# VH-VL binders against q6nml5, part 21

Target 1, 200 residues: q6nml5
Amino acid sequence: MFSEVEMARDVAICAKHLNGQSPHQPILCRLLQDLIHEKACREHGFYLGITALKSIGNNKNNNIDNENNHQAKILTFPVSFTCRTFLPARGDILQGTVKKVLWNGAFIRSGPLRYAYLSLLKMPHYHYVHSPLSEDEKPHFQKDDLSKIAVGVVVRFQVLAVRFKERPHKRRNDYYVLATLEGNGSFGPISLTGSDEPYM
Key: E = the ipSAE of ESMFold2; O = the ipSAE of OpenDDE; V2 = 0.75 times the mean of E and O plus 0.25 times the DockQ between their complexes.

## First folded at step 7 (VH-VL; framework fv_olinvacimab)

Design f6 (at its last look DockQ between E and O 0.64; V2 from the best seeds 0.00; counts 0 for: pae E 4.8 > 2)
Fold by OpenDDE, look of step 7:
Structure f6 (fold): chain C 200 residues (1-200), chain A 122 residues (1-122), chain B 107 residues (1-107)
Amino acid sequence: as target 1 above (200 residues)
Amino acid sequence: QMQLVQSGAEVKKPGASVKLSCKASGYTFTDYYMHWVRQAPGQRLEWMGEINPSGGSTNYNEKFKSRVTITVDKSASTAYMELSSLRSEDTAVYYCARGEYFELYSGDFDYWGQGTLVTVSS
Amino acid sequence: NFMLTQPPSVSVSPGKTARITCRGDNIGSYYVHWYQQRPGQAPVLVMYYDSDRPSGIPERFSGSNSGNTATLTISGVEAGDEADYYCQVWDSSSDHVFGTGTKVTVL
C-alpha cells in the first residue's frame, strides 16, 4: 500500500532563481511541482511526497555563455530522491469519504485516491433512497439497520479492483478503484470524521 | 502524444453503407473504450455506440442498433464504424472518441478524433 | 429517455462571467461532463465529474451539479471562449446522453 521508492529525475530550474545560493530549495520545489502535476505512475502509484533528496548532480546544460542571448538560462540538474508513494491493491482495506451518490453507486475519495467507486451491486442489503417530495433530503443508500451511505459519510471498504489511468496530455495520471462492502460485516459507514487520508 | 486519426470524408448514396476508421496512438489501445459520436450540421452531439477493444464487446444507441456495427483491429490500434442503409439524415460529422471506462461505470470522452464528414445525397 | 436541456445561447462581455446550465431530472445523481467545441473543430473536454478540471483547462472554468441542474461557469471570459458547449452524462438505461448545446458568444 505505502512505500518509499528511490527515483531519479532531471529537474529544470531558471538560473535567476538561484541568486548565487544553493540550488537545493529551488530544485526541491520544482521537483515537488512536477510530481504533483504527474500525480501518479503505474509502477509506484500516487506520489505522496519527497522524503529525501539524496543527490544533486551537476548542471547538464553546457550553457555556452553566448554573450548575446540574455535569455533566462535554464539549468538542468540530475536529482536522486526518495518518495513516499501510495499504490492501492486488490484486497486493501481503505477508508474514505463519499463525495457523490449516484443512483447505482457512490464515489469515494480516500487520500490521493479520488475515484473509488462503490457499486450498489457491491453493497449488499443497501437500497437507493430518493425522496422526490423532499428537496431537502439528499439521495443516499440505506440499509435495513438504518445505516446510510450519503455524501460526507466516511466508509470503510475493501479494494476489489484497481485501474491505472494514464493521462499523458492535459490530464494527470490517476487510479480508479472498485470498492466493495462485501465480507464479514466489517465494512460500511463508520462514525469517524476525519481527513480523506487512507486509513488501514 | 496521444492521437485519434480518422479516415477521410465520404460521399454516399442513400441505401449505401459507409465504414469509417479511427487509428489510435500514444496510449494502450485496450485500456479505454472507443466511442463513436456524430453531429449533423447545426445539431447536437449524438452518441452512437461504444466498443471495448480488449474483448470486443459493444453497446449501441438503440436508434442505430439495427444499422451500426463497431469493430476494432487490435493489431492496428484501429476502431471502425460501419453504418448501413444510409439516409440523407445521416449526413454528419462522425467522431471517434476515447472514453473513460471503469468496471461498472462509463464516464467522459477525453480525446476526440478530428472528425469525418459523411455526406449522403442522391 | 433521459434528456439534457441547455439554453440555446449565452452572450457575455469580455471579462464577465458566463454560466451555462444543463438541466435534467435528478441530474445531481449523475456525473456531468462538459465539452467545448469551437467552430469547425472537434469537441474538447473542459470539465469532468461535475467539477474536475483537466490540467490544460484554465481555473476560470468551474463546474457544479445539484438537484436538477448542472452548471459550467466561465469567469473572466475571453474571446477564445466563444464556442458551443455540451453537457454529457452516462445512464445505464439511456447510454451516453449529450445536452442540446449552448452557443456562447463573446460580445
Scores: ipSAE 0.711, ipTM 0.870, lowest interface PAE 0.7, mean pLDDT 91
Fold by ESMFold2, look of step 7:
Parts: C-alpha cells; sequence; structure tokens
Structure f6 (fold): chain C 200 residues (1-200), chain A 122 residues (1-122), chain B 107 residues (1-107)
C-alpha cells in the first residue's frame, strides 16, 4: 500500500533559467514540479513526497529544440532519489470521506485517491434515500436508523479493483478504485471519536 | 501523444449508409469506452452510443438505436460507427470520444477526435 | 428523459467573471462535466466531476454543483475564453446528456 522507493528521473532544465547559479536547486525544484504534475505512475502509485535526494549526475548533452537560440537549450540531469508512494491494491482496507452521493453509489476520497467508487450493489442491506419533496433532506444510503452513508461521512472499505488512468491533458495520471463493504471486516460508516467511557 | 484520428469527410445521398473510423493511439485501447457524439450545424452535442472495446458490448441512444452500429477492431485499436438510412437531418460533424471504464459508471469524455463531417444531400 | 438547460449566451467584459449555469432536476446527485468548444474545433474537457480541473486548464476555471444547478465559473476572462460551453451528465437511464450550450462572448 504505502512504500518508500528509490526512483530515477531525467530532469530537463532550460539553460537560461540557470543564470549562472548552481544547478542543484533548480533541478530539485523542477523534479518536484514534474512529480506533482504527473501525480502517479503505474508501477508505484501516487507520489506523496521526496524523502531523500541520492544523486544528481552530469548534464547529458542533448538539445531537444534545436530551432531555438542557445538560451532555450535544454539541459538534462539524471537524478536519483527516494520517494514515499501510495499504490492502492486489491484487498487494501482504507478509510475515506464520502464526497458525492449518486443514486447508484458514492464516491469516497482517501488521501490522494480522489475516486473510490462504492456501488450500492456493494453495500449489503443499504437503500438509497432522497425525498424530492424536501430540499432540506440530503441524499444518502440507509441501512438502519444508526447507519447512514452521506456526504461528509467517513467510511471504512475494502478495495475490490484498481484502475490506472492516463489523462490526455499534460499527462496527469490518476487511479480509480472500486470499493466494497461486503465481507467479514468492520466495513461501513465509522465514528472518529475515541473515548472509551461508560457514559458513552 | 494520445490521439484519436478520425476518417475524412463524406458526402452521401439520402438512404445510403456511412461508416466512420476512429483510430486510437497512446493509451491501452481496451481500458476505456469509446463513444460517438454528433453535432448538427448550429446545434448542441448529441450522444449516439458507446462500446466497451474489451468485450464489445454496446449501448445506444434510443433515437439512433435502429440505425446505428458501433464496432471495434482491437488489433488495430480502431472504433467504427455505421449510420444507415441516412436523411438530410443526419448532416453533422461526428466525433469519437474516450470515456472512463467502470462497470457501473461512465463519466466524462476526456479526449475527442477531430471530427468527421458527413453531408447528406441529393 | 433527463434534460439540461443552459442560458443561450453570456456576455462578459475582459478581466471579469463569467458564470455559466446548467439546470437539471436534482442535478446535484450527478457528476457534471464541462466542455469548451471553439469555432470549428472539437470540444475540450475543461471541468469534470463537478469541480475537478484537467491538466492544462487554468485555475481561473472552477465549478460547483448543488441542488438543481451546476455552474462553471471563469474568473479573469480573456478573449481566448470566447467559445461555446456545454455541461454533460451520465443519467439514470445510461444516457449521456449534454446541455443546450452557452455562447460566451468577451466584449
Amino acid sequence: as target 1 above (200 residues)
Amino acid sequence: QMQLVQSGAEVKKPGASVKLSCKASGYTFTDYYMHWVRQAPGQRLEWMGEINPSGGSTNYNEKFKSRVTITVDKSASTAYMELSSLRSEDTAVYYCARGEYFELYSGDFDYWGQGTLVTVSS
Amino acid sequence: NFMLTQPPSVSVSPGKTARITCRGDNIGSYYVHWYQQRPGQAPVLVMYYDSDRPSGIPERFSGSNSGNTATLTISGVEAGDEADYYCQVWDSSSDHVFGTGTKVTVL
């Protein structure tokens, strides 16, 4: 689920952005921007943060855009680093907050995972509740008087399936997850209050 | 990097059929639904149907169900849409568009082909 | 039979804010997606899942969806934002429904 992995990336810097200063800070800044923009990869999941910089190698002699002047020359540096990652996997038990209730299920956010879909078919004994006559009543799923799944509720669920999705705009990657409340775990809405007092 | 490249413009007579193609590249073709959406001149976008390339299952807009057929060639990463019994009202730009792949949910159209103009006239 | 209604046009001065509405019965129980279409071009996704912005779309684009109204908001409007804008949902009958479209004119 969570890992710390060693990774390597070739980091491209436009030569004019160095302005005579040491390449270490511009390279690290660009590396961070590249990881934030990419968001995730298929092999390791979501990037959570760089935990250590291992090395910055020598500039590779390449000029990808040879139609520009020398100030637009692209310099490429191999960088090795460690990164904390989160790769959702089938069987993982996660907690997240319901962000959207649809007629047939709910979307849950769990940290960087924005799209965990919990189908009503995977909510044993729940049914959809929405009163079209009352604008004050929000849509939700109800099991009994004490068990509701609505926007803002924290839900403990198990991952059934994971999908990696490449977005067409500047190649931001993402993961989608199918969730379930079925099984022997204590899945469903949870309370975050933790006191174990008799009057509770 | 990702591309949906559609076939060229066509001129047809009423009563004919047209078969349009949409070739995908830069992603795993079978991981995403392919949709067909049309737009008559000066009109809004209109969804025609979808196909799951993995198993070939289709869903069609009721308006077009009797005349539209959507197919795929997985080895060529290409989707096709055939519209039969053409009428002048079928004059439109026809787009292919990629959608997310969930068994119970299909969402946004995150990438679109360039469009193919089909003109139906005598 | 899910219907999405948009105003036919919105005029806005450069640098001001355009608000494009999409009305549908209980649209807040659906995810709304938004597309920009410049003349002679294919639509481009500019907002998905109500309020999420694709890569490459500026932060001045934002979205909201509650009750019977979804809204695409473009702050700091530029001349290049002049286009047709469409909302879209996946409805309960498995159809993908587009709104009637709104032409945004930048004065």
Scores: ipSAE 0.225, ipTM 0.666, lowest interface PAE 4.8, mean pLDDT 84
ESMFold2 (binder alone), look of step 7: mean pLDDT 91; pTM 0.931

## First folded at step 9 (VH-VL; framework fv_olinvacimab)

Design g1 (at its last look DockQ between E and O 0.60; V2 from the best seeds 0.00; counts 0 for: pae E 2.3 > 2)
Fold by ESMFold2, look of step 9:
Structure g1 (fold): chain C 200 residues (1-200), chain A 122 residues (1-122), chain B 107 residues (1-107)
Amino acid sequence: as target 1 above (200 residues)
Amino acid sequence: QMQLVQSGAEVKKPGASVKLSCKASGYTFTDYYMHWVRQAPGQRLEWMGEINPSGGSTNYNEKFKSRVTITVDKSASTAYMELSSLRSEDTAVYYCARGEYLEWYSGDFDYWGQGTLVTVSS
Amino acid sequence: NFMLTQPPSVSVSPGKTARITCRGDNIGSYYVHWYQQRPGQAPVLVMYYDSDRPSGIPERFSGSNSGNTATLTISGVEAGDEADYYCQVWDSSSDYVFGTGTKVTVL
């Protein structure tokens, strides 16, 4: 689910980066870098972008090194803002590009979601194809017709389950998704196939 | 700060059992699989088994299945591995490692304990 | 069962590029993960899902995987890169397979 949410963060910047400038633009730049590095959170999902800067509070904490020229003062500002987010949810219908084909399934990327796993168990009527005799033939999944799922193919799928992965060192998070094509013929590889008008 | 802290070195006689511990901190213990991997001197890493801490379900490498038991104490955020009927070839460093929690697929080991040396000597 | 074979050693001069191969039948249909193990230490994940770097791993580490060969590449090799390196896959029968290991020596 796409959302627009209000958030707050304490933004730390080196005082020398503010020299001769108002604090607003360096603070916004640092905030963007912090969100890009964190990538996502458990409550709101992936950060897509800041939509409005609501307020910048006064500096909360100073670290002064007794006027030593070799040290930089760190200023910390409370910032309130709104952020566009994407939180994957069970039942979501997503479109993504196959990044990797495994013998038992495929990984699909959909925007910030890098790891949507589509198990072969969730691909009705598909079977794995790989020719060890032909080095140039790439592995893929083939249906009874000419439809196939291979690297680079765009696939429409439904989210079956969502997993949040937290990596406390360096505070970089991610989401993994289990995907399915089960249900009806609207899920699967996307192709541009046209036909003439019936009986024309 | 995430940590996997393992119990201290063990010296055992052939035929004995050993039970090693791995205490996790700094993350939600039940959200990730815990694995045990060993390394004999000068040899490659060898996976022994895994446990899902939330339900207690286990899966073992067939080589060790008859001798290994992996358990957890959720309240202590601690995993255990017991290896019975020890032989001299069981002399190795034993690691615990955190794995992802994903159905129908599993991948990397993103954090490892410091290792526990087990020496089996006559 | 599935086997991953690595060269036992690779020697490289400082500042040059080390290429560590991991060979397995149809390994390009698996995701490959790589671990660095310094003497007396636990393994550390240095590459996952073929070519993704964990936070804190320098940009000079890169990975590729195609056909029967996966490769960990370390450019601008430094003395601190001297270690054993292992590839690993999950072989989808619930087995985790490690490669035979490669000792990288910086000469």
Scores: ipSAE 0.536, ipTM 0.802, lowest interface PAE 2.3, mean pLDDT 85
Fold by OpenDDE, look of step 9:
Structure g1 (fold): chain C 200 residues (1-200), chain A 122 residues (1-122), chain B 107 residues (1-107)
Amino acid sequence: as target 1 above (200 residues)
Amino acid sequence: QMQLVQSGAEVKKPGASVKLSCKASGYTFTDYYMHWVRQAPGQRLEWMGEINPSGGSTNYNEKFKSRVTITVDKSASTAYMELSSLRSEDTAVYYCARGEYLEWYSGDFDYWGQGTLVTVSS
Amino acid sequence: NFMLTQPPSVSVSPGKTARITCRGDNIGSYYVHWYQQRPGQAPVLVMYYDSDRPSGIPERFSGSNSGNTATLTISGVEAGDEADYYCQVWDSSSDYVFGTGTKVTVL
């Protein structure tokens, strides 16, 4: 589920951002931006944060084309770093908040996971309750014991399936999860409020 | 980079068949559904069908189910759409589009081919 | 069959805000996706899952969906925003459904 992985990336920064200082901070900032932009990869899952910079290599760009204007020069550094990642897997037990109720299921957010789909077919004993379109009543799924799966409710679920989706140009990649409440009865709405963090 | 490249324009007679191709590149072909969507002149987009390239399973719009066949060649990362018994109203631009690999929920089309014009005229 | 209805056209001055509606019965119970299509071009995804923007789509594009109406909002409209816009949903019974389309004209 959670891991710390070692990665290597080439980081490009403008020379003007160095101002004669160490490239450490500008490189870190750029690297973070790139990881945020990418969001996730198939191998490691969601990028949660950089835990350490292991090494910064020398600038790969030796082309001093503009000796008179170093400010416009882009420098590229090979960087080794460690990153904390979250990779959802089949069998994982997670908790998240219902963000949308559909006619045939609900979508749950859990940390960086935005699209955990809980099908009505995977909610034993729940039925869809259609509320009249009033400002005060929202559609939800309801069980005989009057437990509800509605927007804002925190739900413990098990991951049944995972799909990685690579977006064009590897920008804001994402994971989709099929969730289930099936099992020994430990899954479903919980009394916890707040955090969408995965259950560990 | 990701690309969907479709075959060229077609001119057909009524009653004939047309088979279009869509070659995918820049991503794992079998990890995403391939869809076919058409658009008649001045009309809305119309979904025709989908295929899971991994297993070859298909789903079709009921409107076209009797006339459309979607297939793939995994080795060539190419999807095909064949439409038979062509009519004048089948004149349209036909698009292939990448969809999510989600058997439990289907969503958006995030990448499109350039489109193929099919003209059906007597 | 599930139907999505859009206004046929929306005119807006540069710098102003355009709102494109997509109406459907209980559309709020679906995720809505939006596509931009410029003349002679293929559609481009500009909004997915009601309000998420693909990379490269400006922040001035936003989406909402509730009740019977989904809305694509384009603030600070530019000439390049002139296009047809289509909403789209997936329904297990109706397959993939596109809206009637809205032509946005920048005056």
Scores: ipSAE 0.543, ipTM 0.826, lowest interface PAE 1.0, mean pLDDT 90
ESMFold2 (binder alone), look of step 9: mean pLDDT 92; pTM 0.937

Design g2 (at its last look DockQ between E and O 0.59; V2 from the best seeds 0.00; counts 0 for: pae E 4.4 > 2)
Fold by ESMFold2, look of step 9:
Order: sequence, then structure tokens, then C-alpha cells
Structure g2 (fold): chain C 200 residues (1-200), chain A 122 residues (1-122), chain B 107 residues (1-107)
Amino acid sequence: as target 1 above (200 residues)
Amino acid sequence: QMQLVQSGAEVKKPGASVKLSCKASGYTFTDYYMHWVRQAPGQRLEWMGEINPSGGSTNYNEKFKSRVTITVDKSASTAYMELSSLRSEDTAVYYCARGEYIEWYSGDFDYWGQGTLVTVSS
Amino acid sequence: NFMLTQPPSVSVSPGKTARITCRGDNIGSYYVHWYQQRPGQAPVLVMYYDSDRPSGIPERFSGSNSGNTATLTISGVEAGDEADYYCQVWDSSSDHVFGTGTKVTVL
């Protein structure tokens, strides 16, 4: 689900990067970098972009005003802003492009969601096809003459499960999704029309 | 602050057993698989087995299946690995490692303990 | 079991590019993960899902995987890159398999 949400972050800047000028540009730049590195949060999903700055507060550490502190190199500013987000949820119907075909399933990318895993066990009536003895055969999953799931194919799927993964020491989060072609709906490849379609 | 802190070095006689511990902190213990990987001196890494701390289910490398037991204490966020009937070739550094689990797919080992040296000598 | 073979060593001059190969039958149908191990230290994940870089790993590390060969590439090699490097897959038997290891020496 796409949303626009209000958020707040403490943004840390080296004092030398402020250049004695207006702090808005360095703070915004660092905030963007921080969100890109973090990628996502549990509450709101993936960060898609900052839509507005609402406020930039005063530096929380005023050790520079203390004449005896030569260690005041890092300034921290509370920033309030709005952010466009995408939060995958169980039951969501998404579409995405197959990026990797494994012997036991495929990974699909849907916008910022890079890791939607479609297990072969969730692909009714498909079987894995790969002949390393044939130069022309690329790995894929085959259902009938017209239904193939291969790299580059766009697939409509339902989200069966969502896993949020925190890596706090790396300041990086991600979402992983278990996809299914089971259930009600037109799930499966939506960009294939037959055996003459490009399958790689 | 994520940490995997392993128990101290062990010296054992052939035929004995060893039980190593790996205490996790800084993440939700039951959300990740715990793996045990060993490395004999000058040799490659070798996967021994894994446990899902949530339900206690395990998978073992067939080479060790008869001698290895992996368990958890969820309340202590601690995994254990017991290796029985030790031989001199079991002399190695033993690592615990955290692994992601996505339904029907097990991937990389994104965080490792410091390792525990086990020496088996006559 | 699935077997992963790496060259025992790779020598590279500072600033040049090291290419570390991992060979296995049809390895392109697996995701390959890479670990750096410095002497006396635990392994550190440096590449996962063939070509994704963990945060904190510099952009000069890159990966590829196609056919029977996966490759970890380190451009602009520094002395601090001296280490053993291992590839790893999760195979069809639900086992995790490591490669034979490659010692990278920066001369």
C-alpha cells in the first residue's frame, strides 16, 4: 500500500560540512542519504521519497557553545517531514518482473520490493525446465505451451507472507515477500503469449 | 548492537562430546535461523546444520547427522551445538551464524560469532 | 552433493582488479553469496544474491553469476583486501555448500 506519512529523524552533520551557511541543504542531503541507506521501516514500508520538509529544529548538541569542548564535530538536528512510502501486506495483489530463476522458484521485483520469492510449490501445474546440454534452453518454469515463467516475464501474484528484516548495525532494512499464484484471481505470467516469446 | 557471543575454547579427548553455546543479542532471536559452521586448520568452511528457534526444527549436514545435535533456549536467546564421538579430525574453529529464512528458501549468513576453537587430541 | 571449486590463490597489484571465480555445474541457477575472512577472524558477508552488496562494503566490490561460473570482482584493490574469500550456495538438498576458498594476495 502506497501512503504519505509524517515522520521525524535526528540528522547528524559534521560541523565542517555546514560551511557556516544555511543548514537546510546539508541537512536535507544527509536526510536523503540516511533514508536511502535505511531503505525501509517496519511501520511504513519502503521510503519512496520526501514530499515536504515541515521543520528543522535546533542542534541538540550545543557543545560548540561550550568554549572548553574541542570535540564538537557532530551536530544533530531534529527534522520533521512527510514521506511517500510503500508497505507490502499479506493479500496484496502485485505485479513484477522475474529477475532470477532458481531450480526451486523465482525472484520477482515489484518496484522497491526486490525480493518477492515465488516458490515452485506455489506455482500450480508448473515444472522446472533447464537443459545444460542444450545451448538454446534457458532456465524457466513451464505450465503449458503458452505459459512460461522466465527472466524478464511480468507476473501477477498475491502476497502470501511478508517478512521485515532489520540490520540495525548496518542501518539497513528490507522487506521480503512470499508470493503465490494460488488463490482467486488471474495470477501468473501476463507478458507471455506463446512459445515464440523471448525466454532467456 | 547485534552480537553472537560464543563459549570459550575446549580441549577434548577422542570419543568425548562437546557442547558449544552461542548467545544472541540485538535482534529478535526467533526471527532468524541459527547455523553452525566449522573450519579445520587451513581448510574451507563446512556447514554442519541449522535450527529454526521459533519451532525448534533442525536440518543437519548428512556428514554429521549421527553425531550433531543443535538446540535452543529461547528465553536465553542462546543456541547450542553438541558434537559427540569426537575424533582428531574434528579439531576446528566452530562458528555460529545467523541466516535469513524466507519460506522454501534459505540464503546467506549475514552475521557470525567470533568462533570457538575445539581441539581433540590424545 | 553440489561442489564449488575456486582457484587456491589470486595475486594482484594494488589498484588493479582481482577476479575470484566460483565454479559449479549450473551455478547460475543458484544465488551465490560471498564471504571475506581475514586471518584469525570470522567470515564477513561481502556479496549476496549474486550481486547485492551489504551496507558498509565499498562499491568496488561487485558480483556476477551465469552459466557455470560466479565471480566476485574487487576493483581498485587495497592491501586491506588481503584475505580468504569463499563462495556459498544453498543447494537442492537443503544443504549450504561453501567453495574451496581463494587466498587473495596484494603485492
Scores: ipSAE 0.291, ipTM 0.696, lowest interface PAE 4.4, mean pLDDT 84
Fold by OpenDDE, look of step 9:
Structure g2 (fold): chain C 200 residues (1-200), chain A 122 residues (1-122), chain B 107 residues (1-107)
Amino acid sequence: as target 1 above (200 residues)
Amino acid sequence: QMQLVQSGAEVKKPGASVKLSCKASGYTFTDYYMHWVRQAPGQRLEWMGEINPSGGSTNYNEKFKSRVTITVDKSASTAYMELSSLRSEDTAVYYCARGEYIEWYSGDFDYWGQGTLVTVSS
Amino acid sequence: NFMLTQPPSVSVSPGKTARITCRGDNIGSYYVHWYQQRPGQAPVLVMYYDSDRPSGIPERFSGSNSGNTATLTISGVEAGDEADYYCQVWDSSSDHVFGTGTKVTVL
């Protein structure tokens, strides 16, 4: 589920941003921006944060001080770092907040996971409740014991399946999870714990 | 870089069939659904159908189900759409579009081909 | 048969805010996606899952969806925003459905 992985990346920064100072902070900032933009990878899952900057190599670019070429002011550093990651896997037990209720299921957010889908087919004994007569009433799923799965409700679920998706621009990636409440009754709506973070 | 490249414009007579192609590159072809969407002149987008390139399973708009066939050649990373019994009303730009490969939910179309004009005229 | 209705046209002055609505019965129970189509071009995804922006789409684009109406909002409208906009949903019973489309004209 959670891991700390060692990674290596080339980080490009503009020389003008260094102002004669150590490139450490600018590199770290750029690296963070890149990881945030990328969000996730197939191998490691979601990037949660950089835990350590292990090494910064020398600039790979032969800085031709061409005063007239803005491109000449870009420095590229090989960087080694450790990163905390979250990779959802089948069998994982997570908790998250319902963000969307559809007639055939609900979407749950769990930490960096934005698209955990809980299918009605995977919610035993729940049925869809919608009042067409009241525009103010939000649809929800309801169980015989009157438990409800509605927007804002925190739900404990098990990961049934995982899909990795590369999003269209600049390698932004995401994970989709199929969630299930099937089991020994330990899954379903829970008391508000106040966090959308994955439950371990 | 991800890209969908479609075959060229077609001119057909009523009653004929047309088969369009969509070649995908820059991603794993079998990891995403391929959709076909058409747009008649001055009209809205209309979804025709989809195929899962991995297994070959298809879903069609009921409106076209009897006339449309979507196939793939995995080795060529190419999707095809054949529309039979063409009518003048089938004159449109036809798009292929990449969709999410999620068995439990079908979402947005994030990449589109450039479109293929099909003209049906007597 | 699930239908999505959009206003045929929206006119907006540069720098102002354009709001494009997509109406459907209980559309709030669906995720809505939005596409921009400039003349002679293929559609481009500009909003997905009600309010998520693809990379490269400016923050001045935003989306909402509740009740019977989804809305694409374009703040600080620019000349380049002139296009047709389509909403889209997926329904397991009706498959993929596009809205009627809205032509946004920048005055």
Scores: ipSAE 0.435, ipTM 0.801, lowest interface PAE 1.6, mean pLDDT 90
ESMFold2 (binder alone), look of step 9: mean pLDDT 92; pTM 0.938

Design g3 (at its last look DockQ between E and O 0.52; V2 from the best seeds 0.65)
Fold by ESMFold2, look of step 9:
Structure g3 (fold): chain C 200 residues (1-200), chain A 122 residues (1-122), chain B 107 residues (1-107)
Amino acid sequence: as target 1 above (200 residues)
Amino acid sequence: QMQLVQSGAEVKKPGASVKLSCKASGYTFTDYYMHWVRQAPGQRLEWMGEINPSGGSTNYNEKFKSRVTITVDKSASTAYMELSSLRSEDTAVYYCARGEYLEWYSGDFDYWGQGTLVTVSS
Amino acid sequence: NFMLTQPPSVSVSPGKTARITCRGDNIGSYYVHWYQQRPGQAPVLVMYYDSDRPSGIPERFSGSNSGNTATLTISGVEAGDEADYYCQVWDSSYDHVFGTGTKVTVL
């Protein structure tokens, strides 16, 4: 799940953005931007934050200093650091908030995990309810005992499968999971009275 | 760098068949569904079908089910679509597109090939 | 099958806001995805899961979906936004359905 791991990245900085002889702040800022943009990796999951900066090495790939080209020069620094990460795994028990109710299931958000899909097929004893009888009535899934899964409800679920997705054009990665309420755990909605719907 | 590179334009007579290819690179081919979508001149996009490359399982739009066959060659990271009994109405640009795999749900098409024009005329 | 209807065209001046609607019965119970298609080019995903923006798509693109209408909104319209736009859902028959398309003209 949550881990703290050692990582290394080559950090590229435009030379004219360096102030004086202390490159640490612009390098750290660029590293953070790079991790936020990438979002996640296959090995370690979502990046949550840098916990320690271990080293900054020398510029790797530019040993020629022409005065005419200095303004466009890109410097690359190898950086070693530790990072807190979140990797969803099959069998994990998570809690999250329902963000979307569909005709056949619901999507749940759990921290950085935006796409946990809970199919109605994995919701024992629930049925889809949609009725235009009242503006206060929103689509939801109803269990026989009045338990209800709707937008804003917090649900405890188990991860059935994990899918790593690399979005095209740039390295902005993501994870999707399949969720289930089946099994012997205490899975299902957690009673949080009046917490997530400011008006009805 | 991700690429979906499709085969070249085709000219066919009515009653013939055509087999188009879509070669994928820059991602794990078997982790994503491959879809085929066509667009006749002046018309909307129209989904034809999909294949899961890992097991070869397919789903087809009912409109095309009797005439379309989607296959893959996993070792070449290539998907194929064959359309038989061609009619003039089948004149269109045919696209391959990558889709996510999430059991019991299917979503967006996040990358598209360049398209292949198929012209059916006598 | 499920039907998605879009206006055939929307004209907008540079710097103004274009709103492209996609109508379907209870479309709010589906996730809607949007594609931009420039003349002679393949479609490009510009919005997914109603309101999520792919990397590289400017923040001036936004999306919403409720009731019977989903909307793609392009604020600060530029000449490069001139294109056809299509909505798409995965419907209850397990088919992917595209909308009728909207031509956005910047003038």
Scores: ipSAE 0.630, ipTM 0.827, lowest interface PAE 1.7, mean pLDDT 86
Fold by OpenDDE, look of step 9:
Structure g3 (fold): chain C 200 residues (1-200), chain A 122 residues (1-122), chain B 107 residues (1-107)
Amino acid sequence: as target 1 above (200 residues)
Amino acid sequence: QMQLVQSGAEVKKPGASVKLSCKASGYTFTDYYMHWVRQAPGQRLEWMGEINPSGGSTNYNEKFKSRVTITVDKSASTAYMELSSLRSEDTAVYYCARGEYLEWYSGDFDYWGQGTLVTVSS
Amino acid sequence: NFMLTQPPSVSVSPGKTARITCRGDNIGSYYVHWYQQRPGQAPVLVMYYDSDRPSGIPERFSGSNSGNTATLTISGVEAGDEADYYCQVWDSSYDHVFGTGTKVTVL
């Protein structure tokens, strides 16, 4: 699930941001922004953070013809760095918070994973409960033992399937997960509250 | 870079059939559902159906199920929509739209074709 | 069938805030998506999964969804915001439902 990977990126910064100083900080900031913007890649999963800046190469842009206008100059540096990543995979055991309850399933958030879908078909012994008569009673799934899967509830689940989607128009790549409670009975609502971190 | 290009306007007689095309480019064709949505003049958007280009599975609006057929040519990255037994009320702009491809969920339409006007008149 | 109802029109002065509602039974349990459509153009996604903005959509656009009402809010309305707006959901029957549409007029 979690890994530390070495990556290489070209980072573009404005020359005005250097002010005669080392490009280290501006490059790091820009790199972080780019990773945050991208969010994830197919190979490595979600970007959780940069753990080290390994090297900064020389500027790739040799704009020699504009020596008098440093303020508008864009500099591009090849950067090598290490990054901690989270890649959901089939069989992974995660925990997350229910964000939506639909007629046929629930959406769960787990750390950087925004869209884990738990189908009713993958919730053995749960049934949908809807009370249109009370504004205070929100739809939920309920089991015979009175356990509930409702918005805000933390659920331990197993990853059944994973899909990666590149959606540049959304400025965000995402993983989608199909979740299941099927297994040896260890999956389902847990007493833990306030945490949507992946379970390892 | 990413775009959906639809075939040109059509004029048909009542009872005829029309087959529209939607060519996709700039993305992996089989990674997203393709939807067809129409809009009659001055009316709301109306979803007609969807296809999974990877496997060819389809879902249709019950309103059109008996008359609509959605297909794809993966080699050409092109989706098709055929509507039969045309009626005057089928006069509308027809859009193809890319949708999220998940076997368990379908979401928003993030890219749209330019639309194709189909006019049905006697 | 699941139905989504929108006000037919919303008028707003430049710089003010427009709120477009989409009502449906227990719509808060669904993810709602919003589309902007200018005259003679194809729809454009302006909000997805209740409150997420696509690239190129200004921060002036925001979305919310709870109970029986989803809302698209446009703050600091500009002339270019004049358009028809549609909400949309996917229901459990594998059907996509669009709202009745709202014409936003900038006065």
Scores: ipSAE 0.743, ipTM 0.878, lowest interface PAE 0.7, mean pLDDT 91
ESMFold2 (binder alone), look of step 9: mean pLDDT 91; pTM 0.932

